# VHH binders against Profilin-1 (pfn-1): the designs that were tried, part 58

Target 1, 132 residues: Profilin-1 (pfn-1), of Caenorhabditis elegans (q9xw16)
Amino acid sequence: MSGWNAYIDTMTAAAPSIKRCAIVGAADGSVWARTEADNVFKASEEELKTFVALFNDVTQVPAKGADIEGVHYVVPRTEESLIFGKKENTGFFAVKTKSAVLIAVYEGPNEVAAQVRKAVESMQTYLNNAGY
Below, E stands for the ipSAE of ESMFold2; O stands for the ipSAE of OpenDDE; V2 stands for 0.75 times the mean of E and O plus 0.25 times the DockQ between their complexes.

## First folded at step 9 (VHH)

Design yb1 (from y9 with L50W; framework vhh_4orz_3; at its last look DockQ between E and O 0.08; V2 from the best seeds 0.00; counts 0 for: pae E 5.0 > 2, placed apart)
Fold by ESMFold2, look of step 10:
Structure yb1 (fold): chain B 132 residues (1-132), chain A 123 residues (1-123)
Amino acid sequence: as target 1 above (132 residues)
Amino acid sequence: EVQLVESGGGLVQAGGSLRLFCAASGFTFSDYAMAWLRQAPGKRREWVAWITRGGYTDYADSVKDRFTISRDNAKNTVSLQMNSLKPEDTAIYFCAAGYPPPLPPSSTEYDYWGQGTQVTVSS
């Protein structure tokens, strides 16, 4: 649990369009770290538990969409360990590692979305290789 | 309380081999990345090698192909096999543990540290 804030800082530095992000436990949605201060990530424990459970069968998610921070997103696509959500000029990428789900909420155009995806997937790969 | 205890250090001639061990207690060993770092007299501590809980390893350029890090989760130990030793490998070697793993793997910021074991390589 200690030192996870550096992971938040790394992702937000890699993709400045990320407005809020969090690292949460894959089994229960417990918050390991999140953005704070002016950009507090404000998802409830119950919402996060429901959200991480979406990774149990990502094929069902595009039909239903996803909720985070009380916002409902359309989910245009998923991959085995990735959920992309979109709402107007905002969106999120969430990726699952062995132990965690990384969630990044962003604003901006398509180039921004690709940058955000790259930031979270790079961290996903790092944590998976490390066994987390 | 957390303990990391290094052993296996000593005096060895250049070209020789030595294996270091680190015994860990007081934390969930299998969750931690483990590393070896070293400090020569008058120098800053430098990273040597690390191994993640998933078994991924990486090494400082100066020791690649000569040193091998491994871990045994059943015994809560990490070891460092050191071959083809050179006088510049002379240092106190420290075992360290980090959770989460440091970013990048070459970081010297770890949560727990051992007291170190002396390795001296003579010409």
Scores: ipSAE 0.062, ipTM 0.431, lowest interface PAE 5.0, mean pLDDT 88
Fold by OpenDDE, look of step 10:
Formats: C-alpha cells, structure tokens, sequence
Structure yb1 (fold): chain B 132 residues (1-132), chain A 123 residues (1-123)
C-alpha cells in the first residue's frame, strides 16, 4: 500500500470519531489515500476536484457550503487552510498542506470536533514540515 | 504494571546488522502505535521509526531503506531490523508506545517508554 495510508491510519487512530478520511491532491483532487473496508471514503473525482478548489477562495465557502460524498454541509466559517462543516451529528474537517488536502468526516456530538480538528491539523503540520 | 523491555542491542561492526526487540505488557498493545527512538551521546533523542496500530510504517530519513520496523500483536512485540549499520547509528535505542499516536511521529510525547538498549557500531 501507499505510504500515505500510514497517515490515514494515524488520523483515524487519533480521533475515533472520524468515520472516513482521505488525503487528496490539492491541485486536482486526486485520491492519494483513503479509508477503505467498512468505512470507504466515497467522494468522486469530480466532487473532490470541486472541493479542493474551494481553497482557492475560502471566503466564499460559508455562503455556499460544501459537498462531500454527496452530502451537503453547512460551513460556519473558514480559515486560509481550513474548511469545516456540520450536518446534524456529523461534520468534516478539511485542511490544506503545501500539496495535499486532508479530509476527515466524523460522527458525534459537537464535543468530538475538537479532537478531529487536532488530528487533521497535527497531520497538516507534520506533512508541511516534511515538504508535502 | 506497564512495561516495555528492549533487547537485542550490542556491539557490531559497520555494515553489520542487528535486530532489536521490544516486549510490551500491561496495556492493550494492539491499540497503540509503537515507535523506536534513539539517543546518541551528547545529542537529543531522535525518532527512528514507528508503526501504526494498523501496521503502516514510517522512518526517519537517516535510516530509511536500512531499518525495518514490525510488530506482532499476538506476542505484544515490536522489532527493529537494522541493516547496513553505520557508526552514526550508535545510540541507546528506546521502544515507545502511544495512544492516540503522537503527531508528528517525531514527537517525544509517547505514553510509555522502555529502559533502552545500547547499540554500538564500530568503524
């Protein structure tokens, strides 16, 4: 398997509420790694291409929301390299590195969101420092 | 009581090989990421390799393609196969466990640590 699967495994281990996770190319949304088996990350290539493009202008995302795996999420706010959304008891965190976008879809109460964010941001920092 | 016990260290000539072992007890081994770190005299402790609970591995650039980390969840052990050893690999090697796994892997924020085993590579 790809070395990128290690980082998927690390993020999911760091935040048990993460149900699905993917690492994709920031330029084109190509899937580098993703959760599989019982928790397959199912976003299409077209969807991911659109999603990663959101980082080109994050200021517009709150007004539009974001779609992942055919699910529409409300995006309360964004940061330069961070997009997060909510839908009922689910949500996602997406962070951008130099060359990648990390996406984590989670399920649980609002309290679990902090752990999910920490997991993806920690990975973001690690990958950035590694040149990715 | 949590224990991590390293073994397999020793003196070896440059170009030689060693295999380190770490035996874990007192915690749910399969939930933890396992890592090897090392500390050379006068230097800071540095990350060498780790293996996630899912079995995926990563390595420091200095040991990549020479070292191999593996784990046996049935035996609660993690091992480090060290090939093509160099004098600069001389250090005390520590086994560590983390849950959740620390990020980045090079972090020293592991939950449990072994006592370490000395590896000496002579020129």
Amino acid sequence: as target 1 above (132 residues)
Amino acid sequence: EVQLVESGGGLVQAGGSLRLFCAASGFTFSDYAMAWLRQAPGKRREWVAWITRGGYTDYADSVKDRFTISRDNAKNTVSLQMNSLKPEDTAIYFCAAGYPPPLPPSSTEYDYWGQGTQVTVSS
Scores: ipSAE 0.018, ipTM 0.388, lowest interface PAE 4.5, mean pLDDT 91
Fold by ESMFold2-Fast, scan of step 9:
Structure yb1 (fold): chain B 132 residues (1-132), chain A 123 residues (1-123)
Amino acid sequence: as target 1 above (132 residues)
Amino acid sequence: EVQLVESGGGLVQAGGSLRLFCAASGFTFSDYAMAWLRQAPGKRREWVAWITRGGYTDYADSVKDRFTISRDNAKNTVSLQMNSLKPEDTAIYFCAAGYPPPLPPSSTEYDYWGQGTQVTVSS
């Protein structure tokens, strides 16, 4: 767990507008690491299990939206390994790797969203190269 | 008991080649990133090369295009092919294992370490 915390720290340093984030297992939604202290990532085990299962068929997600930390997000569209959504001034990006799902919740306008997306996609590439 | 045992070090002339081996036991080798780090006399340990579980490799600028890291999960070994050796490559070479992979790769925060093997390059 503590080793995966360095990955959380790297993402939040790259995109300071990330309010909360987590790295979870793609198979079961088990938490490998998450932000702590200010605005701890609060999703339940059951919610995360449901969330990671969305990656089994991302084409169905825009019709239903997605729930993170008890908040329902509108998902306008998806890509093969990317789910993202908006709820007022809050949004998220979630990307799937071979073994993990990275989830970042942010606040701010579209310029902030672009920076957050780059941070999670960069980490997605790194983890895929590492075999995770 | 976890063990990493290096071999293949020795004395070689500048421009020569050596192949280092690291035999791993006591952990699930295929889950770990494997790395080589080196320490020259009077200097700090420095990262040389790594290979991840996914087979991704990366190298320090000083050895890029001269060294090649590879792994054999069936034999629990990692190797370092060193070509075009220079006197500056003289060091004790350590095998290391990390899970998750240290971030950055040049970190010294690997979980397991070998005792090292001496490589001496004369001009």
Scores: ipSAE 0.494, ipTM 0.741, lowest interface PAE 1.8, mean pLDDT 91
ESMFold2 (binder alone), look of step 10: mean pLDDT 86; pTM 0.880

Design yb10 (from y9 with L103I; framework vhh_4orz_3)
Fold by ESMFold2-Fast, scan of step 9:
Structure yb10 (fold): chain B 132 residues (1-132), chain A 123 residues (1-123)
Amino acid sequence: as target 1 above (132 residues)
Amino acid sequence: EVQLVESGGGLVQAGGSLRLFCAASGFTFSDYAMAWLRQAPGKRREWVALITRGGYTDYADSVKDRFTISRDNAKNTVSLQMNSLKPEDTAIYFCAAGYPPPIPPSSTEYDYWGQGTQVTVSS
């Protein structure tokens, strides 16, 4: 009975290069689960509220970028329910489901990014199938 | 008070069919994933089938194409249609509810459990 924390564990096990991640409510950015302790996901409720609102119109995001944990990321483009970006050696993938937004912050080269994207998209599919 | 009550178990000959029912109360049924798990004599509990609030279904390899899980949110009921039963299907069958849905689907980590219903398949 791990609740939403088991979803965090599953994502980090699938892509060990994920440094920090969270599952938040799509409507309000409320945290359902996030990495803690040495890998604490350090985003405020206000930052998350702003971030999830980006999914209301993903086409506007590349012009402005996105802020996660006080770090501004360049977002080169967006896809259906997907926002991603990179800043130096750090990057993120965020995907929207019916009820949630999954955010994963990672460090490493493009091979690592591909693994993280796969993990996040697999979880997106699972949650959408689950009705979240 | 939360309760899950199973029914429909019994004795059946190999090749036969049974339909199990689980009546749920005391929680918001439509928000929960519902599952069936079973425990054979001398074995650990194993996952059999899952249905999510979104209607997605998944099954253990041993029962795929033979068992069908369904739910009725208006009646707070989950059902398991078991066809082509084998002696190896003999077990106590448990209804379980989880929020969020367990991950992976085959997990035995559920929030609420029924007391089980015996299914015996003779050779």
Scores: ipSAE 0.443, ipTM 0.708, lowest interface PAE 2.0, mean pLDDT 90

Design yb2 (from y9 with D58Y; framework vhh_4orz_3)
Fold by ESMFold2-Fast, scan of step 9:
Structure yb2 (fold): chain B 132 residues (1-132), chain A 123 residues (1-123)
Amino acid sequence: as target 1 above (132 residues)
Amino acid sequence: EVQLVESGGGLVQAGGSLRLFCAASGFTFSDYAMAWLRQAPGKRREWVALITRGGYTYYADSVKDRFTISRDNAKNTVSLQMNSLKPEDTAIYFCAAGYPPPLPPSSTEYDYWGQGTQVTVSS
C-alpha cells in the first residue's frame, strides 16, 4: 500500500497545518498510509478499529467525544460522513469514503481548520469517485 | 505475467474516428484504474484519459468532448473512442494500469504499461 503515500503527500501539501494524518480502512481501521518519521501518526490498531466504528452511527459521537493517538477530543457535532473535534489549539477532521477513513490532525486557529477541512473533503471526493 | 496489449491504431484523415482497445491479463483488472497516455515524436508522454474502478472518468482538456474512455470488467478490456481527430492527436497511444488510482488524475505514473499503438492523423 505504498502507493497510498501520494495521497498523504497531497493532503499535507494542500494544508501545511496538518501535523499528522492517515488513510485507514473503513471496515477495520487498517492503515493504508500515514505520515511517518518526525510526524508519525501514532494511533494503535485497537484505537483505529474503535474510531472507524464511530461512523456506523455518528449521531452518538458528540455525547462521548473521540480518541485519536491517546488524546480525547470534544466533538461538537457530526455530519453523516464527517467527524471533527477540538482539544485546545489542536483538532482533527475525519471523513469516510466508500472504503476508507481519512484522518488529519492539525494545530492552529479556526482559519487553519477551514483549510484542513477543505483538503480532507477534496480527497474524500476524489476517493469516492475512484471507487474507494 | 502482467500484460497490456493495445490494438486499433492506424492512419486516419483529420475529422475521422478510431477506437483503441487494450486487453489486460495477469492481474485483477477490476481493482485497477485504467488510463490512456500518448507520446508524439520529440515530446514528453502526455496523459489523455483515466477511468477508475468505480467507472468515473477524467479527460485532458485537449481531448475533452472528443474522446470517450470505457471499460469492460467481464472482458478485461479498456477502450478509447476517438472522434473528430486532429493532426495534433498523432502519437503512440499507451494503455496503463494503476493501483491505487493516480493522484492527480493527470499523473503519468502507473504500475503497468502496454507497448503502445501508433495513431497517425493526416493533413
Scores: ipSAE 0.419, ipTM 0.714, lowest interface PAE 2.1, mean pLDDT 91

Design yb3 (from y9 with S106W; framework vhh_4orz_3)
Fold by ESMFold2-Fast, scan of step 9:
Structure yb3 (fold): chain B 132 residues (1-132), chain A 123 residues (1-123)
Amino acid sequence: as target 1 above (132 residues)
Amino acid sequence: EVQLVESGGGLVQAGGSLRLFCAASGFTFSDYAMAWLRQAPGKRREWVALITRGGYTDYADSVKDRFTISRDNAKNTVSLQMNSLKPEDTAIYFCAAGYPPPLPPWSTEYDYWGQGTQVTVSS
């Protein structure tokens, strides 16, 4: 069957430095799919609800940072429908579509971050075109 | 419960046209991506065309500019207009539905499939 798990597999295949990722509902942060096993994406319902609400006004996020999986990330800047953050050698990219938020947590240097961003933005474009 | 019923197939001469229809029931049609795939005798199924919930369309190179996929959410129908038909288009054509929309390559991961309708193109 077609399931949202295939989207997780596609993103991780496109950027192997993605350690954990998830696709969640834009309205409530409900998990549609996430990485499993030793790479399971661990975030509480309340944390995800708070996180997706950041997209209501991304301009406020750099002043406060963002929390994912109980880890506080510094957010240097935001773009429309894009929040990204850093914590030493770990970082994340999160993008909003019409109905979803894609979150990818990665490990590695800046060159790796660029690959992760491209993978997440490609998926964002596809989902927006698909009506999600 | 879920049903996809194809119609419109038949015998046509090269250069002719056919319009295939797929009537869907038993699921929330407007949420699903709809696709047409085909299988020629003794060959594997190949993807032909896709239309998503958002109206995005895509086509296999072999049919680009000749085929047009469209949908009518009020009638739960997807159609495939086939123009300038060639003998190489001879196949059983299947309607398929996927949610979430399948990822490229488009030939994989559909939730529901129709029984198929035969299209035969004579030279």
Scores: ipSAE 0.283, ipTM 0.579, lowest interface PAE 2.7, mean pLDDT 89

Design yb4 (from y9 with D31E; framework vhh_4orz_3; at its last look DockQ between E and O 0.86; V2 from the best seeds 0.00; counts 0 for: pae E 3.7 > 2, SAP .67 > .668)
Fold by ESMFold2-Fast, scan of step 9:
Structure yb4 (fold): chain B 132 residues (1-132), chain A 123 residues (1-123)
Amino acid sequence: as target 1 above (132 residues)
Amino acid sequence: EVQLVESGGGLVQAGGSLRLFCAASGFTFSEYAMAWLRQAPGKRREWVALITRGGYTDYADSVKDRFTISRDNAKNTVSLQMNSLKPEDTAIYFCAAGYPPPLPPSSTEYDYWGQGTQVTVSS
């Protein structure tokens, strides 16, 4: 609905294997934009608030994993401003910018994961440069 | 409430320079991307330059290395320094504001628009 929808469209065009994604506020997990209709991103406000708080100390995340859309993901490791997880053939990449957290849920093998990560990190760089 | 007012346009000879200004009011200027677009008589609006709240700038290929966009958040102004002007730069120049920054930057889908200032470059 918002102008942030163009950012969702850009990420999904760059990595068509992204099944669902969202851009949320880094401070509170408020949804700025998300995929809708047949590929709606279903995370609750409470879950997103909890999720974005993980970026306050990413080093704690591998021990406990992360929950997105009611699904528990194993997080093998984190990087500064990057949390990613895997559950069977499904995974996610989440990156933090100055003001936002980008979350992309995908499905597919490791080649697909690499493409999704590149798309999300490219958008992270763009948003940080833009001041978001 | 929201206003964007352009100034600084005029007539200049090819190879000359002009600086355009846009004064903004009625919105949180520092949060918005600011842009300049232009429209030649009888043609569609064309994106020229963008500056985001973080200071990232981008330019249309036709004006790159000749034009420089800048902003002053304390004064709520955005400016466009135009050097090495060509007759093909003749157009009405519009100031525009967008939140978030339009993607791609060349998009003409901005939230707020000024009324424009005429720039005429003679050969």
Scores: ipSAE 0.453, ipTM 0.709, lowest interface PAE 2.0, mean pLDDT 90
Fold by OpenDDE, look of step 10:
Structure yb4 (fold): chain B 132 residues (1-132), chain A 123 residues (1-123)
Amino acid sequence: as target 1 above (132 residues)
Amino acid sequence: EVQLVESGGGLVQAGGSLRLFCAASGFTFSEYAMAWLRQAPGKRREWVALITRGGYTDYADSVKDRFTISRDNAKNTVSLQMNSLKPEDTAIYFCAAGYPPPLPPSSTEYDYWGQGTQVTVSS
């Protein structure tokens, strides 16, 4: 198992509403780790390449939304290193580090979103400090 | 062939200082987090200090403010400056390398290990 799986496990443990999660390269969308087994993160590398490129100009993302795993999400707003989207009772948080993008797809009421965001941002901080 | 070779261990009196070194080869050193762990007789191996490729450092509470970990990527070395040594610091000290950095930091799971160097602190 990849050592990056520990990071996936840490995020999912911090926010039980996270259904699927991935850590990918910010430059090319290459998958470093992803949830598997019953909760396989299914985005292709081609899709992820497109997704991570959204961070090149986050200001445009709310107008067009974002696609993950073939699902289109409405993006209410963005921050320089944060993209989040919603679709019905699901959503995602994606944060960019120096060299990676962390993506967490969650399911549940709106109240769970705060915990998911906290989980991915905590990992973002840790990885930035670690040099990633 | 991957190698981690520790040096600098020995016998020292309580309150004294030692500096451990670890020389790495056989892998891309600059990409790995480096750590020191130790194992005392009859005890489990425990994490001591970590330094990531980005230079972030972390320490076990038991050694914080006494030990300092540093790395030299040009020389493929990691060092552990140990000050104010205590008898309870007596252990075999291991150099280890991991990619990515272990999580949690206190993890004892690493990809590569040295053979260890004995540190003995007398009262």
Scores: ipSAE 0.709, ipTM 0.861, lowest interface PAE 0.7, mean pLDDT 95
Fold by ESMFold2, look of step 10:
Structure yb4 (fold): chain B 132 residues (1-132), chain A 123 residues (1-123)
Amino acid sequence: as target 1 above (132 residues)
Amino acid sequence: EVQLVESGGGLVQAGGSLRLFCAASGFTFSEYAMAWLRQAPGKRREWVALITRGGYTDYADSVKDRFTISRDNAKNTVSLQMNSLKPEDTAIYFCAAGYPPPLPPSSTEYDYWGQGTQVTVSS
C-alpha cells in the first residue's frame, strides 16, 4: 500500500460523486495510489502512459478526446494543466502537477462536476507547493 | 539505520530565543517532509511546523510569526528558530520525517521520530 492513499481518501471525501480516482506519475503513468476494491480504478499501464502524455500539448486533446479505463470521453475543454472529459452522465477531471497527474472519474450533474474540479485543483495546488 | 537527533534545547527566559537543530541520517532526506512537534507534561503531542521537499512551510497558529522552520538538504538538517518564547512553549520538541508529505499539514503521523530535546521557558 502507498502512503499516497490519504490523498485518494481526501479527494473522495471532498466530492462523494467521485466513483474512481488515481494519482499517477506524470512521466510514465505509473500508479502511486488509486481507489480499490469495488471501485477499483482499472486503467492499464499502457493506457495511463498514453493518457498522461496528453498534457504535453493539451490543445490537441479536444479534437481527439481521451480514453480512461477503456472508455472514450469527449473533451469539451482543456486548460494549461487540466483536462475535462464527458460521456453521458459521467465524466472526469484530470490535473497535472510537476510530478503527477490526478484523475477523478465522477457521475452526476454539473453542480457535482464543479465540486469534483475544486477537489482535484485543491490537491494540485498542495502537491505543486510541496514539490510534487 | 534511520536516526533523527535533536539539539539546541535548554533553559531560556520568556521573550528570549532558541534555535533547534535536527541531524538526519539513514534515509533520503531531500525527499522527506520534515516537521517539529512538541509535548508538554501531561498533554498530547502537538504539531508545530512542517517543511516539505519543495520548501512549502506551515505552522501551528500558536507559533506563527514567532517560529521559522528551515532545512539544509546538503547537510541533512532541519532547524527551528524560536523567537519571543513564552512559558507555554515549554515542552519536549521532536523532529519527525514523513513521506509523502502529511495531509493535512497538521498531521501528527510520521514515519521517523527523534528522541526529543527539552525546551524550558521561564517566566
Scores: ipSAE 0.231, ipTM 0.620, lowest interface PAE 3.7, mean pLDDT 90
ESMFold2 (binder alone), look of step 10: mean pLDDT 86; pTM 0.873

Design yb5 (from y9 with Y99W; framework vhh_4orz_3)
Fold by ESMFold2-Fast, scan of step 9:
Structure yb5 (fold): chain B 132 residues (1-132), chain A 123 residues (1-123)
Amino acid sequence: as target 1 above (132 residues)
Amino acid sequence: EVQLVESGGGLVQAGGSLRLFCAASGFTFSDYAMAWLRQAPGKRREWVALITRGGYTDYADSVKDRFTISRDNAKNTVSLQMNSLKPEDTAIYFCAAGWPPPLPPSSTEYDYWGQGTQVTVSS
């Protein structure tokens, strides 16, 4: 479990604009690792269980939106294994791998969003290749 | 309770081949990435090869094209086929297990380690 912290560190190093992030189990939303201390990712396990279930059919998500850390995000569209949303100056990207869901919350303009997306997608590719 | 036990080490002439085995017990082997690392006298421990639970493999540049790592989940075993051995391959070879696999793969930060098996390559 604690070994997953290196993955969190790699994502935040690749995109310093990530404010909070987590790696959770795709089946149940169980937390494998999350940012802590000053940038703690504070979603409950119940919220995460609901969130990862959205990947069962991403086409339904734009109609309903998504909740992360008690914040309701507008999801304008989805891609296979990718859900992203915006609320004012905040946003998130979430991607599903074989066994995990990576969630990154950021603040800032579209340039920041693009960097965060690339960091999350890069880690998604790495984990899928590793069998996770 | 967790154990990794290496075997197959020994003396071999340059250009020869050797196959190392690692028997694992005490954890869910199929969930772990397995690796081989080595340590030559007076040198730091260095990563040699990795096989993930998905079956993807990676190798240090010094052994690429000469060594092959494989695993057998039914037997809880990882093996290292070593071909075209060189005197510089002389080292104690360690089996290691990680969940998740270390990032990057060349990292030496593994959860479980064996005691090692000696490989000596004569000139």
Scores: ipSAE 0.093, ipTM 0.450, lowest interface PAE 3.8, mean pLDDT 88

Design yb6 (from y9 with G98P; framework vhh_4orz_3)
Fold by ESMFold2-Fast, scan of step 9:
Order: structure tokens, then C-alpha cells, then sequence
Structure yb6 (fold): chain B 132 residues (1-132), chain A 123 residues (1-123)
């Protein structure tokens, strides 16, 4: 495949504990690709527009948390281009590139979270290097 | 106006080498990744190689270890060194910029394409 869905497939193959994920435009939260069918990523365009705007000042996010798919996550801390959160046995990692935001929702313990983070950050590096 | 002009194609025997060049103009070359794609007779376009702004490279499995992509930002050129050529490499080779987003880097649907340069590898 030559489409963005191939990048979704690459991330989910690298970290099978990813339950849902998406690649969205950094400027507007428009969906470029997302998991579908039984594992559909359900965030609305309005929610995604709000979410990507969090990257304008990630230092404010831990005080407020973040909403993905109508679920409110506690965000313990952020890094310049990384927002991650947790709610019970679920969590997410979101990373910003020049043109995109990658969002991966996963389930499992901290060992699983580390694998998901690695997959998402690897893709972030690849896309940034490709000019995205 | 965006222009991409490929050169360097030709006829070569299996096991031989060719170097392709692409001259780019009409955009800020150093800000873009550059790709090579090919289309064999009767087949769909196939992504071959990518070089990023930072000089990182990626290749299709079929050409890995045989082809090398490079760029010269001072001259707005990207090149493809093709070694150990096989008859299966016979195709028209195209230079492309992955512009605009959101097309993925390995897309075959880039908006800016050259006219291509023919590579024919005899057995």
C-alpha cells in the first residue's frame, strides 16, 4: 500500500497492544488515516481539533488532562512533542511531527506502554525526517 | 512553477550500473523529501527510494542494497545510483516530491512528477 493506512498498519504491527490509532493533521486535526471497523478510532473532528491545539503549549496539559474518544485521561507530564495519558488499564501516546499528530490508544500494564511509546516515537522520527 | 527533469536512463546489460539524475526547480528543494518511483510496462507505479531533508534514506525491498539515493541541495538535484541491475528493473523512472501533505512518503500519488527516464536492462 501507498496510503496512510500502511503507516497505521506499521504501528499496530510493531505494538499489538495498540487498540485504536490515528494519524491527523497537526494544523486542524483532520483525519489522514485511522483504525476502522471493530477497532474504529471514534474521536470527532471537533475533539481532534481541540486535541491537536494542546501541542501549542504542552505545559498546560497536566493540569487539565486530555480527552480522546470522549474519555478523559490524566496526563502526568508532557514533553515538547509528546502528550501521554492514562485511565485505569488504558492509555494513549500522542506525538507531534511537523505536519501530523500520531495518536495511539492502548490497553495493558507499563511494559506494554513502553512498547507503544517506542512504536509511536519511531514513526514520529521517520515522518519528521521525511518532511512531515 | 514546479519542474522536475530526469536524465541518465539508457540500455544496460544485467549486472551493469546506471546513475539517474533529477533537476528540481520552482520550490524550496532543501525543505522537501525527494523520491524515485518507477513504472514497468503493464504495471502500476512502484515506489523505489526516498531521501529526507536530513539525508536519511529508505528503499523498497526489491532494490535494497543495490540502489543508493543521494541529494545535492546546492544544485537542487537528487540522484539514484543503480548497481547490479536486473531485467526486472526495466521501467520508466520518475522523480517526485512528496508535496503536498498528507500523502505518505512512500506514496505513488505525488502531485509533482517529472516526465521520467527509461531504463532498459537486457538479459
Amino acid sequence: as target 1 above (132 residues)
Amino acid sequence: EVQLVESGGGLVQAGGSLRLFCAASGFTFSDYAMAWLRQAPGKRREWVALITRGGYTDYADSVKDRFTISRDNAKNTVSLQMNSLKPEDTAIYFCAAPYPPPLPPSSTEYDYWGQGTQVTVSS
Scores: ipSAE 0.014, ipTM 0.280, lowest interface PAE 6.6, mean pLDDT 84

Design yb7 (from y9 with T52D; framework vhh_4orz_3)
Fold by ESMFold2-Fast, scan of step 9:
Structure yb7 (fold): chain B 132 residues (1-132), chain A 123 residues (1-123)
Amino acid sequence: as target 1 above (132 residues)
Amino acid sequence: EVQLVESGGGLVQAGGSLRLFCAASGFTFSDYAMAWLRQAPGKRREWVALIDRGGYTDYADSVKDRFTISRDNAKNTVSLQMNSLKPEDTAIYFCAAGYPPPLPPSSTEYDYWGQGTQVTVSS
């Protein structure tokens, strides 16, 4: 598409353990870019609309968890603009910017999770600075 | 019809100043990152400065502290204030627009381009 794929590529290059990821609109969950082909991010706009609404009150999320690509993740805690979950050796990090939500699904041990979080938060900072 | 029209170029002596302007039309200016790039004789285009829709600015190392980029969304303009000009700054300067901003910021992959304005700095 119109350039947002470069942002996906940057995140996956920084953290190769990202299996699938997407950049979606914060207001409506509309997909701006996502991984494709063998690592396609599998979510409808309606599923993502539900997910981005979790950022309206992140304190409620640990009680109910979060669903991404039809998989239910336990969310142990949240931060103001960060929702993360883990399920065995898989997990996700999702961060909200001014206009977007970045979602990265990964697989690997805790050391890998830290790398994925760093990549997602670096992109969050860049997009916030860019006015997104 | 999308247009980016540069102005303000000219001839100056080393150590002088110029201010370039770019007037934009035909797209939603306030959504776009705006940039200046330049092309010196016999060289590839190089990125000079960027201002994104949030007002964040970034500069090439070669012009940092000498050039300042700014925008006026009410007038659909972006400007580049160039101080302490050097002969090495001699180039055609192009205005460009990107949505989203290219990544990395130094990329030359912009959606819309102006025709350029000549800046010549004499030694």
Scores: ipSAE 0.096, ipTM 0.462, lowest interface PAE 4.4, mean pLDDT 88

Design yb8 (from y9 with G55D; framework vhh_4orz_3)
Fold by ESMFold2-Fast, scan of step 9:
Structure yb8 (fold): chain B 132 residues (1-132), chain A 123 residues (1-123)
Amino acid sequence: as target 1 above (132 residues)
Amino acid sequence: EVQLVESGGGLVQAGGSLRLFCAASGFTFSDYAMAWLRQAPGKRREWVALITRGDYTDYADSVKDRFTISRDNAKNTVSLQMNSLKPEDTAIYFCAAGYPPPLPPSSTEYDYWGQGTQVTVSS
């Protein structure tokens, strides 16, 4: 699937604790690229459309939480272009760029979460600078 | 029909300058990253410069501070300003387009390519 696969590979290489991730369109949640095979990112079209719409008003997200791959995550707080959540030993970071949303699901303790956040935010900066 | 047509190549003495142009047609130019790559006699193509749709630019170490890439979306053109030219810059210069931008930018996996324009730098 498309040249966006190299972007997925770059994120997972930067943070090996990322178990699954995807790059989706910010307007509609359409999948540009995602992890495959044993690490396939499994989210329905409707779930992704609902998820990217959360970025229209991130202040409402902590009251409702967020659903990714049929799993409901508690979202303790949000930042302008960042939604993150945790459920037991699993968590996610999602960031919005000009035209994309990057979603990374990881497993591990807080040290691992910090590495994943850094990888996702680095790619967010790169994509925004590249015009995406 | 997708086309990339280069122009501006020629013979120049060391220390001189040239400006290359690439005219694009047949695709949505403003969505694509544009790049210049070059091929010297008997060598593989090497990446020279990239400009994304967001105007982010990147350059090969061998040309940093000497070359400048720019684009004009109204005219569907990308340009390469080459200053302080060296005999080692002698090559056929190719215009290329990629969406998304290849990662890393030094990848030669671009979607569309021009025919190339010859640049010869004499000592």
Scores: ipSAE 0.419, ipTM 0.680, lowest interface PAE 2.1, mean pLDDT 91

